VH-VL binders against Putative ATP-dependent RNA helicase TDRD12 (TDRD12). Designs and how they scored, part 15

Target 1, 87 residues: Putative ATP-dependent RNA helicase TDRD12 (TDRD12), of Bombyx mori (Silk moth) (q1xg89r1618to1704)
Amino acid sequence: LSKPKICWSQNKNTVKLKILIAGIEDYKLKIEDRAVAFSANHCDVEYGFKLELYGVVDVNKSRHSNKGQYVLVTMTKLMCRNWLALT
Below, E stands for the ipSAE of ESMFold2; O stands for the ipSAE of OpenDDE; V2 stands for 0.75 times the mean of E and O plus 0.25 times the DockQ between their complexes.

## First folded at step 11 (VH-VL)

Design G3 (from H35D with heavy chain M34L Q62K; framework fv_namilumab; at its last look DockQ between E and O 0.91; V2 from the best seeds 0.82)
Fold by ESMFold2, look of step 11:
Structure G3 (fold): chain C 87 residues (1-87), chain A 121 residues (1-121), chain B 107 residues (1-107)
Amino acid sequence: as target 1 above (87 residues)
Amino acid sequence: QVQLVQSGAEVKKPGASVKVSCKAFGYTFTGYYLHWVRQAPGQGLEWVGWINPNSGYTKYAKKFQGRVTMTRDTSISTAYMELSRLRSDDTAVYYCARWDDDWDFGAFDIWGQGTMVTVSS
Amino acid sequence: DIQMTQSPSSVSASVGDRVTIACRASQDISSYLNWYQQRPGKAPQLLIYAASSLQSGVPSRFSGSGSGTDFTLTINSLQPEDFATYYCQQYDSFPYTFGGGTKLEIK
């Protein structure tokens, strides 16, 4: 089970993840209050991870999409302040 | 200075293949995905596919899967698109375009001049 | 695939006019919407990205607005060089898709 390369970025309101798998057709992504889980089968490779997040996010104000070169996850923070780390 | 320069116009018969080239100038060729977009005469824009010039990885639009092959030669900063089993409705201008992506920014910021491919008896 | 519907398909206007072009997405694309200008015989050129941000070198008479599913390109005080075809394009979800275009012609 491979863990894809991940980059992240934040501001006080938002944390964003890039899941660096290009050309993915299907994937599963679950956002919970303090966790995000990803899985996909792409080009005969099984990918997956689960991250326990540093802070709490608002699931209903969070989204994700396949941007082509990566999957982008945009999560709205419950408390509007910078996290010290992703996890 | 930053440019994409494409090969010249082609006239082909139905059933043939065409290979269009796209040479990059003034930027790091392997640093950006290169896409192909076509436009039939008097019509809109249609995405054909992409190539990551660094790895050679490609992805094609569903309608072209099995007929299109995209390749590149990094030593001369050149990408290629080959379309096989040509039909009259493949008559179009074929553009290569650079996709620039940086978090919230994403766009075709540099386009080649286009290559007219005419498929006729 | 996300379908992009542009309206009108063509519009006739005079120099100095104000023109508005609409683009509608088949699903929520947030603000991940670009506008391109294509002059006759030329390749498209980027005008606006992220729905409302002007590309470097684009005159301020161009503006974009909208989010979600409904987007607008506005051209104030039309100039002769603005007579072209305009395309919207979503980049929220692969595969990227274009609107059908709006041809802006001189009256």
Scores: ipSAE 0.691, ipTM 0.897, lowest interface PAE 1.4, mean pLDDT 93
Fold by OpenDDE, look of step 11:
Structure G3 (fold): chain C 87 residues (1-87), chain A 121 residues (1-121), chain B 107 residues (1-107)
Amino acid sequence: as target 1 above (87 residues)
Amino acid sequence: QVQLVQSGAEVKKPGASVKVSCKAFGYTFTGYYLHWVRQAPGQGLEWVGWINPNSGYTKYAKKFQGRVTMTRDTSISTAYMELSRLRSDDTAVYYCARWDDDWDFGAFDIWGQGTMVTVSS
Amino acid sequence: DIQMTQSPSSVSASVGDRVTIACRASQDISSYLNWYQQRPGKAPQLLIYAASSLQSGVPSRFSGSGSGTDFTLTINSLQPEDFATYYCQQYDSFPYTFGGGTKLEIK
């Protein structure tokens, strides 16, 4: 599997990921309490990753969507504090 | 100033092709995705597709796949949209628009003046 | 694709009036909604982004509200230059889609 380029940002309440696969149509993404997994096929390349998150997120308050130019993952933190790292 | 300037109006017959240009001024052309949106007379706005001016990678609405081609010339900061096999319902004003985004922010903040394309027999 | 429905399709009002335009999404789009103004013979221009953020240079009489599926554009104290067509646009999910528009006409 090829790991797509990932950018991340955060505030006290949320962690956001940009999965930089422009033009992607179909993908699988699973947000868990302390992990996020992604898989997709794009232009005959298989992409995938599973990240163990630095902190715990509220799955029910988290979401993801295809923005066309990237997939945006927005995760709500259980603890309202900045993470030292994504993983 | 930041602006997009499009080519002039076109009149085409059904089955023909049209190529509209969009030149960017006042900003880094390759730094923003450029979208095309069309508007039939008296109607709403319809998304056609986008191009990454840096890579040339494109994504088209399913409705136009196989009929639309978006290209760019970075040396002159110009994007092109070509629509082939024209039919009467392709008659519309075609706009290029810059998409600015930052994480969960996104908007068409700059628009070209539009190019009227008329398809009639 | 996400369908955006605007209401009303047209509205008549007078200078000084307060006007509200509604936009409904076929699914939850969070706050990923923009509002555009299009004057006759002109290209659309951005008014509001992220549902409620006023674009730079846009008069404060314009405001946006809402989240999820229901959104509202409000114009307080209409000015002559405000008579135009307004469009909402979602960018929650690709492909981006626009509402059908609301034409604001002078009474």
Scores: ipSAE 0.896, ipTM 0.959, lowest interface PAE 0.5, mean pLDDT 96
ESMFold2 (binder alone), look of step 11: mean pLDDT 94; pTM 0.955

Design G4 (from H35D, 26 letters changed; framework fv_modakafusp; at its last look DockQ between E and O 0.88; V2 from the best seeds 0.81)
Fold by OpenDDE, look of step 11:
Structure G4 (fold): chain C 87 residues (1-87), chain A 121 residues (1-121), chain B 107 residues (1-107)
Amino acid sequence: as target 1 above (87 residues)
Amino acid sequence: EVQLVQSGAEVKKPGATVKISCKVSGYTFTGYYMHWVQQAPGKGLEWMGWINPNSGYTKVAEKFQGRVTITADTSTDTAYMELSSLRSEDTAVYYCARWDDDWDFGAFDIWGQGTTVTVSS
Amino acid sequence: DIQMTQSPSSLSASVGDRVTITCKASQDISSYLNWYQQKPGKAPKLLIYAASSLQSGVPSRFSGSGSGTDFTFTISSLQPEDIATYYCQQYDSFPYTFGGGTKVEIK
């Protein structure tokens, strides 16, 4: 299982992930209170990861979508403060 | 100045193939995805596909699968869109457009001037 | 694919008038919406990105608002040079899709 390249950014209210698999069609992604899991097959490579998040997120206010060049995951923090790290 | 300059108008017969070029200047070619957009006469804009000039990887809209080939030449900072098995419905203006994005935005911020392709028997 | 429905398809207004164009998405696209201006015989030009952010160099009479499924593009005071077709475009989900366009003319 290969871990895709991941970039992240944040403000006090949100954490955003870019899962850098360009051209991906199908993927599975699950956002939990303190974790995000991803799996996909692309170009005969199996990708996956499960990150335990630094803080807690509101699953119901979080979303993800395929932007074509990457998958964007936007998670809403329960605590309005910057994280010291993603995980 | 940042700009995209496309090749000239094309007139083709049905079944033929057309190849349009889009030359980049003013920015790093490989730093941005290049997209292609179709616009039939008097109609709206339709996304066709993109290429990552750095890797050469492409993604094409389902509608154009099998007929469109997008390529990039990093030595000349030029992107290409080839459309085969031309039909009258392919008569349109074709645009290359640079996609720029960040965490909070994404947009076609730079467009080529467009290339008119006319398909007629 | 996400469908973008623009309204109206065309309008005619006088110089100085307030012009409003609506774009409706078939699903929630958050704020991932752009507005473009296309003058006759020209390529589209980016005016608004992220639903409400004005592109650099664009006159302040242009604005955008909305989130989710309903978006609005506004020209506060229509000018003669604003004669064009305007398009919304979603980039929430691949593939990117455009609205049908709104042709704006001057009376």
Scores: ipSAE 0.875, ipTM 0.954, lowest interface PAE 0.5, mean pLDDT 96
Fold by ESMFold2, look of step 11:
Structure G4 (fold): chain C 87 residues (1-87), chain A 121 residues (1-121), chain B 107 residues (1-107)
Amino acid sequence: as target 1 above (87 residues)
Amino acid sequence: EVQLVQSGAEVKKPGATVKISCKVSGYTFTGYYMHWVQQAPGKGLEWMGWINPNSGYTKVAEKFQGRVTITADTSTDTAYMELSSLRSEDTAVYYCARWDDDWDFGAFDIWGQGTTVTVSS
Amino acid sequence: DIQMTQSPSSLSASVGDRVTITCKASQDISSYLNWYQQKPGKAPKLLIYAASSLQSGVPSRFSGSGSGTDFTFTISSLQPEDIATYYCQQYDSFPYTFGGGTKVEIK
């Protein structure tokens, strides 16, 4: 139930989200048209969140991976515009 | 000048332990994870593990689990890797390397000079 | 873990030749791929990051291309000081993994 620290960035085509958990063994991440959900159990701490996104993303062109020091989520925007905010 | 300076070559017997130091100068030691990489003679590079010098958090590759201890001493800006229960296949050059990471950039951008460990009877 | 298959394992070429090395990932790694040079008796040195970006201070005869699973490293005109082993390395997914290396020799 703990919410991990998050930071994000964008350009006109993509939104990137860093989930700042280092050394994660496994996690669940689900990307939907306008939402992203995360959960993990790491070092005996249960993490989770769900965000309702500002804009619509193309699920088929979105990806995520464990980069070591964080989990990186790269979401392709359906409409190539800057978002005012993440959510 | 940014440098990673490793301790000198070691000759060990099977079953012994080796501890290699990696002294940092020219950057903030606690600002970057330190990694250790093994290279057996004439072979490729293999990741051994890392440490966050700020928190002491470590992770060790499965191959080395139970035999590798990685530590950091922030008072001397020095990282250490200790490999126990040495075997002949542990004969290798061992590198410390800094991982630098910024969104789309990620690399081992600075390496120590390497420490040769020879395990022989 | 992501397997990186590097080809060829070794090659011999003449000074001035164009040299091409390939690296194939077992899954899509986007452009998160580095190339390192290791000269005999020395530590590895970063040449290319993000598949195609040249590290500062690296000669322009070195280049990289590719995305997804297939990547290419090129030396446009081989020089004597380029005798080395070259490694690709993915950083899309931890743990980071290296290709098996390509030893480049002068014939």
Scores: ipSAE 0.706, ipTM 0.897, lowest interface PAE 1.2, mean pLDDT 93
ESMFold2 (binder alone), look of step 11: mean pLDDT 93; pTM 0.951

Design G5 (from H35D with heavy chain Y33W; framework fv_namilumab; at its last look DockQ between E and O 0.95; V2 from the best seeds 0.82)
Fold by OpenDDE, look of step 11:
Structure G5 (fold): chain C 87 residues (1-87), chain A 121 residues (1-121), chain B 107 residues (1-107)
Amino acid sequence: as target 1 above (87 residues)
Amino acid sequence: QVQLVQSGAEVKKPGASVKVSCKAFGYTFTGYWMHWVRQAPGQGLEWVGWINPNSGYTKYAQKFQGRVTMTRDTSISTAYMELSRLRSDDTAVYYCARWDDDWDFGAFDIWGQGTMVTVSS
Amino acid sequence: DIQMTQSPSSVSASVGDRVTIACRASQDISSYLNWYQQRPGKAPQLLIYAASSLQSGVPSRFSGSGSGTDFTLTINSLQPEDFATYYCQQYDSFPYTFGGGTKLEIK
């Protein structure tokens, strides 16, 4: 599997990921309490990753969507504080 | 002065091709995705596709796949949209539009003036 | 694809009036919604982004509200230059889609 480029940003309440695969059509993404997993096939390349998150997120308040230029993952933190790292 | 300037109006026969240009001024052309949106007379806005001016990578609406080609010339900060096998329902004003985004933000903040393409027998 | 439905399709108002335009998404698009103004014979112009953020240079009489599926564009104290067609646009999910537009006409 190839690991796609990812960018992340955060505030006290949320962590956001940009999975930088432009033009992606189909993908699988699973947000768990302390992990996020991604898989996709794009242009005959298999992409995937599973990140163990620094903190715990509320899965039910988290979402993801294909923005076209990237997949945006917005995760709501269980604890309202900045993370020292994504993972 | 940030702006997009498009080529002039076109009149084409059905089955012909049209190529519209969009030149960018006042910003780094390769730094923003360029989209194309069309609008039939008296109708709404329809997304056609986008191009990454830096890489040349394109994505088209399924409706236009196989018939539209988007390209760019970075040396002159110009994007092109070519639509082939024209039909009457392709008659529309075609806009290029710069997409700016930053996480939660995303918008067509700069638009070309539009290019009217008329397809008639 | 996400369908965007605007209402009304047209509205007549007078200078100084307060006007409200609605936009509904076929699914939850969070706050990923923009509003554009298009004057006759002109290209669309960005008014509001992220549902409620006023684009630089846009008069404060314009405001946007809403989240999820229901959004509203409000124009306070209409000015002559405000008579135009307004479009909402979602960017929650690719492909981006526009509402059908609302034509604001002078009464």
Scores: ipSAE 0.890, ipTM 0.956, lowest interface PAE 0.5, mean pLDDT 96
Fold by ESMFold2, look of step 11:
Structure G5 (fold): chain C 87 residues (1-87), chain A 121 residues (1-121), chain B 107 residues (1-107)
Amino acid sequence: as target 1 above (87 residues)
Amino acid sequence: QVQLVQSGAEVKKPGASVKVSCKAFGYTFTGYWMHWVRQAPGQGLEWVGWINPNSGYTKYAQKFQGRVTMTRDTSISTAYMELSRLRSDDTAVYYCARWDDDWDFGAFDIWGQGTMVTVSS
Amino acid sequence: DIQMTQSPSSVSASVGDRVTIACRASQDISSYLNWYQQRPGKAPQLLIYAASSLQSGVPSRFSGSGSGTDFTLTINSLQPEDFATYYCQQYDSFPYTFGGGTKLEIK
């Protein structure tokens, strides 16, 4: 599986993840309380990853969408603290 | 001064092709994705497609697939849209627009002045 | 695709009036909504991004509100230059889609 490039940012309340695949038509993304998993088949390339997160997120207050230039994942932190790293 | 300047109006016959240019000034051309949006007289806005000026990657609305080609020349900071097999319902003003995107921000923040393309017998 | 429905399609008003224009999304788009102004014969211009944030150089008489599916653009104390067509646009999910527009005319 090819691992797409990712970048991330945070504040005390949220962690945001950009999955840098442009023009994707379909993907699967699952957010768990300490993990996020991604998979897609795009232009005959299979992409995927699973990340174990540094902290705990509130799954029900988290969302994702295809922004065209990337997939944006917005995860609400369960504890309002800065993480030292994404994972 | 950030600006997009488009080529002049065109009058075409059905079946012909048109190529519209869009030159960028005052910003890093390859740093932003360029979109094309059209507007038929008295109508709303319709997305045509996009190009990443850095890589040349393109994607088009399904309605235009097979008739539109978007290209760019990074040496002169210019994007192009070519529409072929023109019909009368392609009569519209064609805009280039810069998509500015930074985490929670996303918008067409700079637009060209528009290029009127008239398709008539 | 996400459908954006604007209402009304046109509105007549006088200089000094307060006008409200509505935009409804077919699904929750959070606050990922922009407003554009298009004066007659001109290109659209960005007014408001992220539902409620004014673009640089936009007069404070413009304001945006809403989240989820229901959004409004409000213009307080209309000026002659405000007679134009206004478009909403979602950018929650690609493809980005525009509302049908609201033409603001002189009464």
Scores: ipSAE 0.663, ipTM 0.896, lowest interface PAE 1.5, mean pLDDT 93
ESMFold2 (binder alone), look of step 11: mean pLDDT 94; pTM 0.954

Design G6 (from H35D with heavy chain G106N; framework fv_namilumab; at its last look DockQ between E and O 0.68; V2 from the best seeds 0.63)
Fold by OpenDDE, look of step 11:
Structure G6 (fold): chain C 87 residues (1-87), chain A 121 residues (1-121), chain B 107 residues (1-107)
Amino acid sequence: as target 1 above (87 residues)
Amino acid sequence: QVQLVQSGAEVKKPGASVKVSCKAFGYTFTGYYMHWVRQAPGQGLEWVGWINPNSGYTKYAQKFQGRVTMTRDTSISTAYMELSRLRSDDTAVYYCARWDDDWDFNAFDIWGQGTMVTVSS
Amino acid sequence: DIQMTQSPSSVSASVGDRVTIACRASQDISSYLNWYQQRPGKAPQLLIYAASSLQSGVPSRFSGSGSGTDFTLTINSLQPEDFATYYCQQYDSFPYTFGGGTKLEIK
């Protein structure tokens, strides 16, 4: 299992992830209260990860979408404060 | 200043192909996505697709897949959109538009002046 | 595809008026919505991004609000240069889609 490159950014209200797999078509992604899991097969390479998040997110206000060159994950924080780290 | 300059108007017959150019000025061409949006006369805006000028990666609207090809020449900061098998309903002004794919800013902040493509028999 | 519906399709107003334009998405697009202004014979210009953020250089009389499916562009105290067509645009998912536009005409 290969871990894709991940970039992240945040503000007080949200955490955003870019899962950098260009050209990815199908993937599985699950956002939980304090975790995000990802899996995909691309070009015969199996990618995956599960991150335990630093803080708690509102799953219902969180979303993800395929932007072509990456999958964008936008998570809404329950606590309006910056995280010291992603995990 | 930041600017996108497109090629001139085109008149084509059905079945033909058209290639529109869009040259970027005043910014790092490869640092932003280049999208194409068209507008039929008196109608709204329709997204065609985008290209990453750095990698050459493209994504097209399904409507145009197999008929549109987006390319770029980084040496002259120019993006191209070619549309083949033209039909009358392809008649429109075609715009190139810079897309900033930042974390918090995602929008078409710079637009070309548009290229009128007329398809008529 | 996400459908964007603008209302009204056209509106007449006078200089100094307050105008509100609505944009509705067929599904929840969070705040991934932009507003553009297009003057006759010109390319669209960005007014608002991320539903409510004013683009640099755009007059403060323009404002955007909303999230989820319902969005609003408000123009306070219309100026002569504001008479144009306005479009909303979602970027939640591909294909990117625009509203049908709202033509703001002088009364």
Scores: ipSAE 0.552, ipTM 0.904, lowest interface PAE 0.9, mean pLDDT 95
Fold by ESMFold2, look of step 11:
Structure G6 (fold): chain C 87 residues (1-87), chain A 121 residues (1-121), chain B 107 residues (1-107)
Amino acid sequence: as target 1 above (87 residues)
Amino acid sequence: QVQLVQSGAEVKKPGASVKVSCKAFGYTFTGYYMHWVRQAPGQGLEWVGWINPNSGYTKYAQKFQGRVTMTRDTSISTAYMELSRLRSDDTAVYYCARWDDDWDFNAFDIWGQGTMVTVSS
Amino acid sequence: DIQMTQSPSSVSASVGDRVTIACRASQDISSYLNWYQQRPGKAPQLLIYAASSLQSGVPSRFSGSGSGTDFTLTINSLQPEDFATYYCQQYDSFPYTFGGGTKLEIK
């Protein structure tokens, strides 16, 4: 399983994750209280990962979508404070 | 200063091909996806496709699959769109547009002036 | 694909008027919506990004609002240069899609 490149950003309320696969057609993404899991087929390559997050997120206020150049994951923090790291 | 400059108007017959150029000035050409958007006379905007100028990766709207080709020459900061097997309903202004993609800003922030392509017998 | 519906298709107004243009998305797009202005014979120009943020150089008489599926562009105290066609565009999900446009004409 190939791991795609990722980058992330945050503010007090939100963590954003970019999954850097361009032109993806379909993917699976699951957000849990303290984890995010991704999988996809793209150009005959199977991609996937699971990250254990630094903090807890509100699953019901979290979103993801295909932006074309990447998949964007926007996760709402349960406790509004800066994380020291993504994981 | 930051600008996209397109090639001049074209008149073509049905069945011919057209190649429109778009030269970038004042920014790092390979740092931004280039899109092509067309507008038939009196109509709205229609996405044609994109190219990553760095890698050459392209993606086209399904309507244009098989007859559009997008390329670039990074040495002269120029993108190209070639449309083949032209029909009268391809008559439109063709725009190149830069998609600026950042954490806080995502938009077509720079557009070329447009290239009128007229297809008539 | 996400459908973007603009209303009205056309509006006539006078200099000094306040005009509101609506844009509706076929699904929740959060605040991932841009507005473009296209003057006759010219390319579109970015006006508003992220539903409500003014692009640099855009006069403060323009404002955008909304989230989810319903968005508005408001122009206060219309000026002669504001008579143009306005397009909304979603960028929540690829492919990005445009509304059909709203033509703003001088009475």
Scores: ipSAE 0.690, ipTM 0.910, lowest interface PAE 1.4, mean pLDDT 93
ESMFold2 (binder alone), look of step 11: mean pLDDT 94; pTM 0.953

## First folded at step 12 (VH-VL; framework fv_namilumab)

Design J2 (from D1 with light chain S93Y; at its last look DockQ between E and O 0.75; V2 from the best seeds 0.75)
Fold by OpenDDE, look of step 12:
Structure J2 (fold): chain C 87 residues (1-87), chain A 121 residues (1-121), chain B 107 residues (1-107)
Amino acid sequence: as target 1 above (87 residues)
Amino acid sequence: QVQLVQSGAEVKKPGASVKVSCKAFGYTFTGYYMHWVRQAPGQGLEWVGWINPNSGYTKYAQKFQGRVTMTRDTSISTAYMELSRLRSDDTAVYYCARWDEDWDFGAFDIWGQGTMVTVSS
Amino acid sequence: DIQMTQSPSSVSASVGDRVTIACRASQDISSYLNWYQQRPGKAPQLLIYAASSLQSGVPSRFSGSGSGTDFTLTINSLQPEDFATYYCQQYDYFPYTFGGGTKLEIK
């Protein structure tokens, strides 16, 4: 299982993840209160990860979509403050 | 000055192929995805596909899969779009467009002048 | 694919008028929406990105608003050079899709 490249950004209210798999078509992604899991097959490579998040997120206010050049995960923080780290 | 300059108008017969070029000036060619968008006469805009000029990796709209090929020559900062098995409904102005992103927010900020491709018997 | 519906398809207005163009997405696209202007015989030009951010060099009479499914492009005090066709474009969901366009004509 290969871990895709991930970059992230945040503001006080939101954490965003870029899963850098360009041209990906199908993937599975699950956002939980304090975790995010991802899996996909692309160009005969199996990708996946499960991250324990630094803080708690509101699953119902979180979303993800395929931007074509990457998958974007947008998570809404329960506590409005910057995280010291992603995990 | 940042700009994209495309090749001239083309007239083709049905079944033929056309290859349009797009040369980039004033910026690092490999630093931005290059997209292609077409517009039939009097119609709207239709996304065709993109190429990562750094890697050469491409992604095409499903409609054009198997008929379109996007390539690039980094030595001359030029992107190419080839469309094969042309038919009349391929008649359109074809644009190359640079995609610029501020993290997750992006847009086509630079466009080529367009290349008219006419397919007629 | 995400369907983008613009309304109206055409609108007539006079110099100095306030014009509003609507763009609706078939599903929530957050703020991943751009607006372009296309003058006759020219390539599209970026006006607004991220639903409401004005592109550098674009006159302040242009503004964008909205999020989710409903978006609006507003032109305050219409100028002669503003008569053109305007397109919205989403990129929240691949593939990118455009609205059908709104042709702004002189009354």
Scores: ipSAE 0.902, ipTM 0.961, lowest interface PAE 0.5, mean pLDDT 97
Fold by ESMFold2, look of step 12:
Structure J2 (fold): chain C 87 residues (1-87), chain A 121 residues (1-121), chain B 107 residues (1-107)
Amino acid sequence: as target 1 above (87 residues)
Amino acid sequence: QVQLVQSGAEVKKPGASVKVSCKAFGYTFTGYYMHWVRQAPGQGLEWVGWINPNSGYTKYAQKFQGRVTMTRDTSISTAYMELSRLRSDDTAVYYCARWDEDWDFGAFDIWGQGTMVTVSS
Amino acid sequence: DIQMTQSPSSVSASVGDRVTIACRASQDISSYLNWYQQRPGKAPQLLIYAASSLQSGVPSRFSGSGSGTDFTLTINSLQPEDFATYYCQQYDYFPYTFGGGTKLEIK
């Protein structure tokens, strides 16, 4: 599986992850308490990854969307504090 | 200083093609996606597609797929939109617009002046 | 595609009035909503991004609010130059879509 380029940011309440695949039409994304998994087939390339997150997120208050230039994952932290790293 | 300057108005017959240019000034052309948005007379705004000027990668709205081609020439900081097999309902003002994004919040912050394309027999 | 519904389609008001324009998304778009002003014969201009952030150089009488599906553009103390059509635009879900516009007529 090819791993797409990702970047991330945070504040005390949220962690945002950009999955940098432009123009994607279809993808699978699963957010769990302490993990996020992604897969997609784009232009005959199979992309995928699974990350074990640094902290715990509230799945019911987390979301994702295809914003065109990337897929954005917005995860609500269970504990409102800064993480030292994404994973 | 930052501006987008488009080519002049065009009058075309059904079945023809039109190519509109959009020249960028005052910023790094390859650093921002360029979008095209059209507006039929007296009507709202409709997204047509985008091009990444750095890579040349494009994506088009489904209704234009197969009829629109977006290109660029990075040596002259110019984007192009070509629409083929023109129909009367393609009559509109065509705008180029720069998408400026600060991490996850973006907007069309700079627009060209628009190019009127009239399709009539 | 996400449908953006603006209301009213047209409004007439006097100089000095407060005008409120609504925009509703067909699904939750968080705060990924922009407002544009288009004066007659001109290209659109960005007013508000991220639902509530005022673009540089835009008069402070303009404000935006909302999150999720319901958004509002408010113009306080309406001025003659505010005669224009106003469009909301979502960018949470590709492809980006615009509202149908609200035409503001100054009495």
Scores: ipSAE 0.682, ipTM 0.915, lowest interface PAE 1.5, mean pLDDT 93
ESMFold2 (binder alone), look of step 12: mean pLDDT 94; pTM 0.957
ESMFold2, look of step 13: ipSAE 0.599; ipTM 0.884
ESMFold2 (binder alone), look of step 13: mean pLDDT 94; pTM 0.955
OpenDDE, look of step 13: ipSAE 0.902; ipTM 0.960

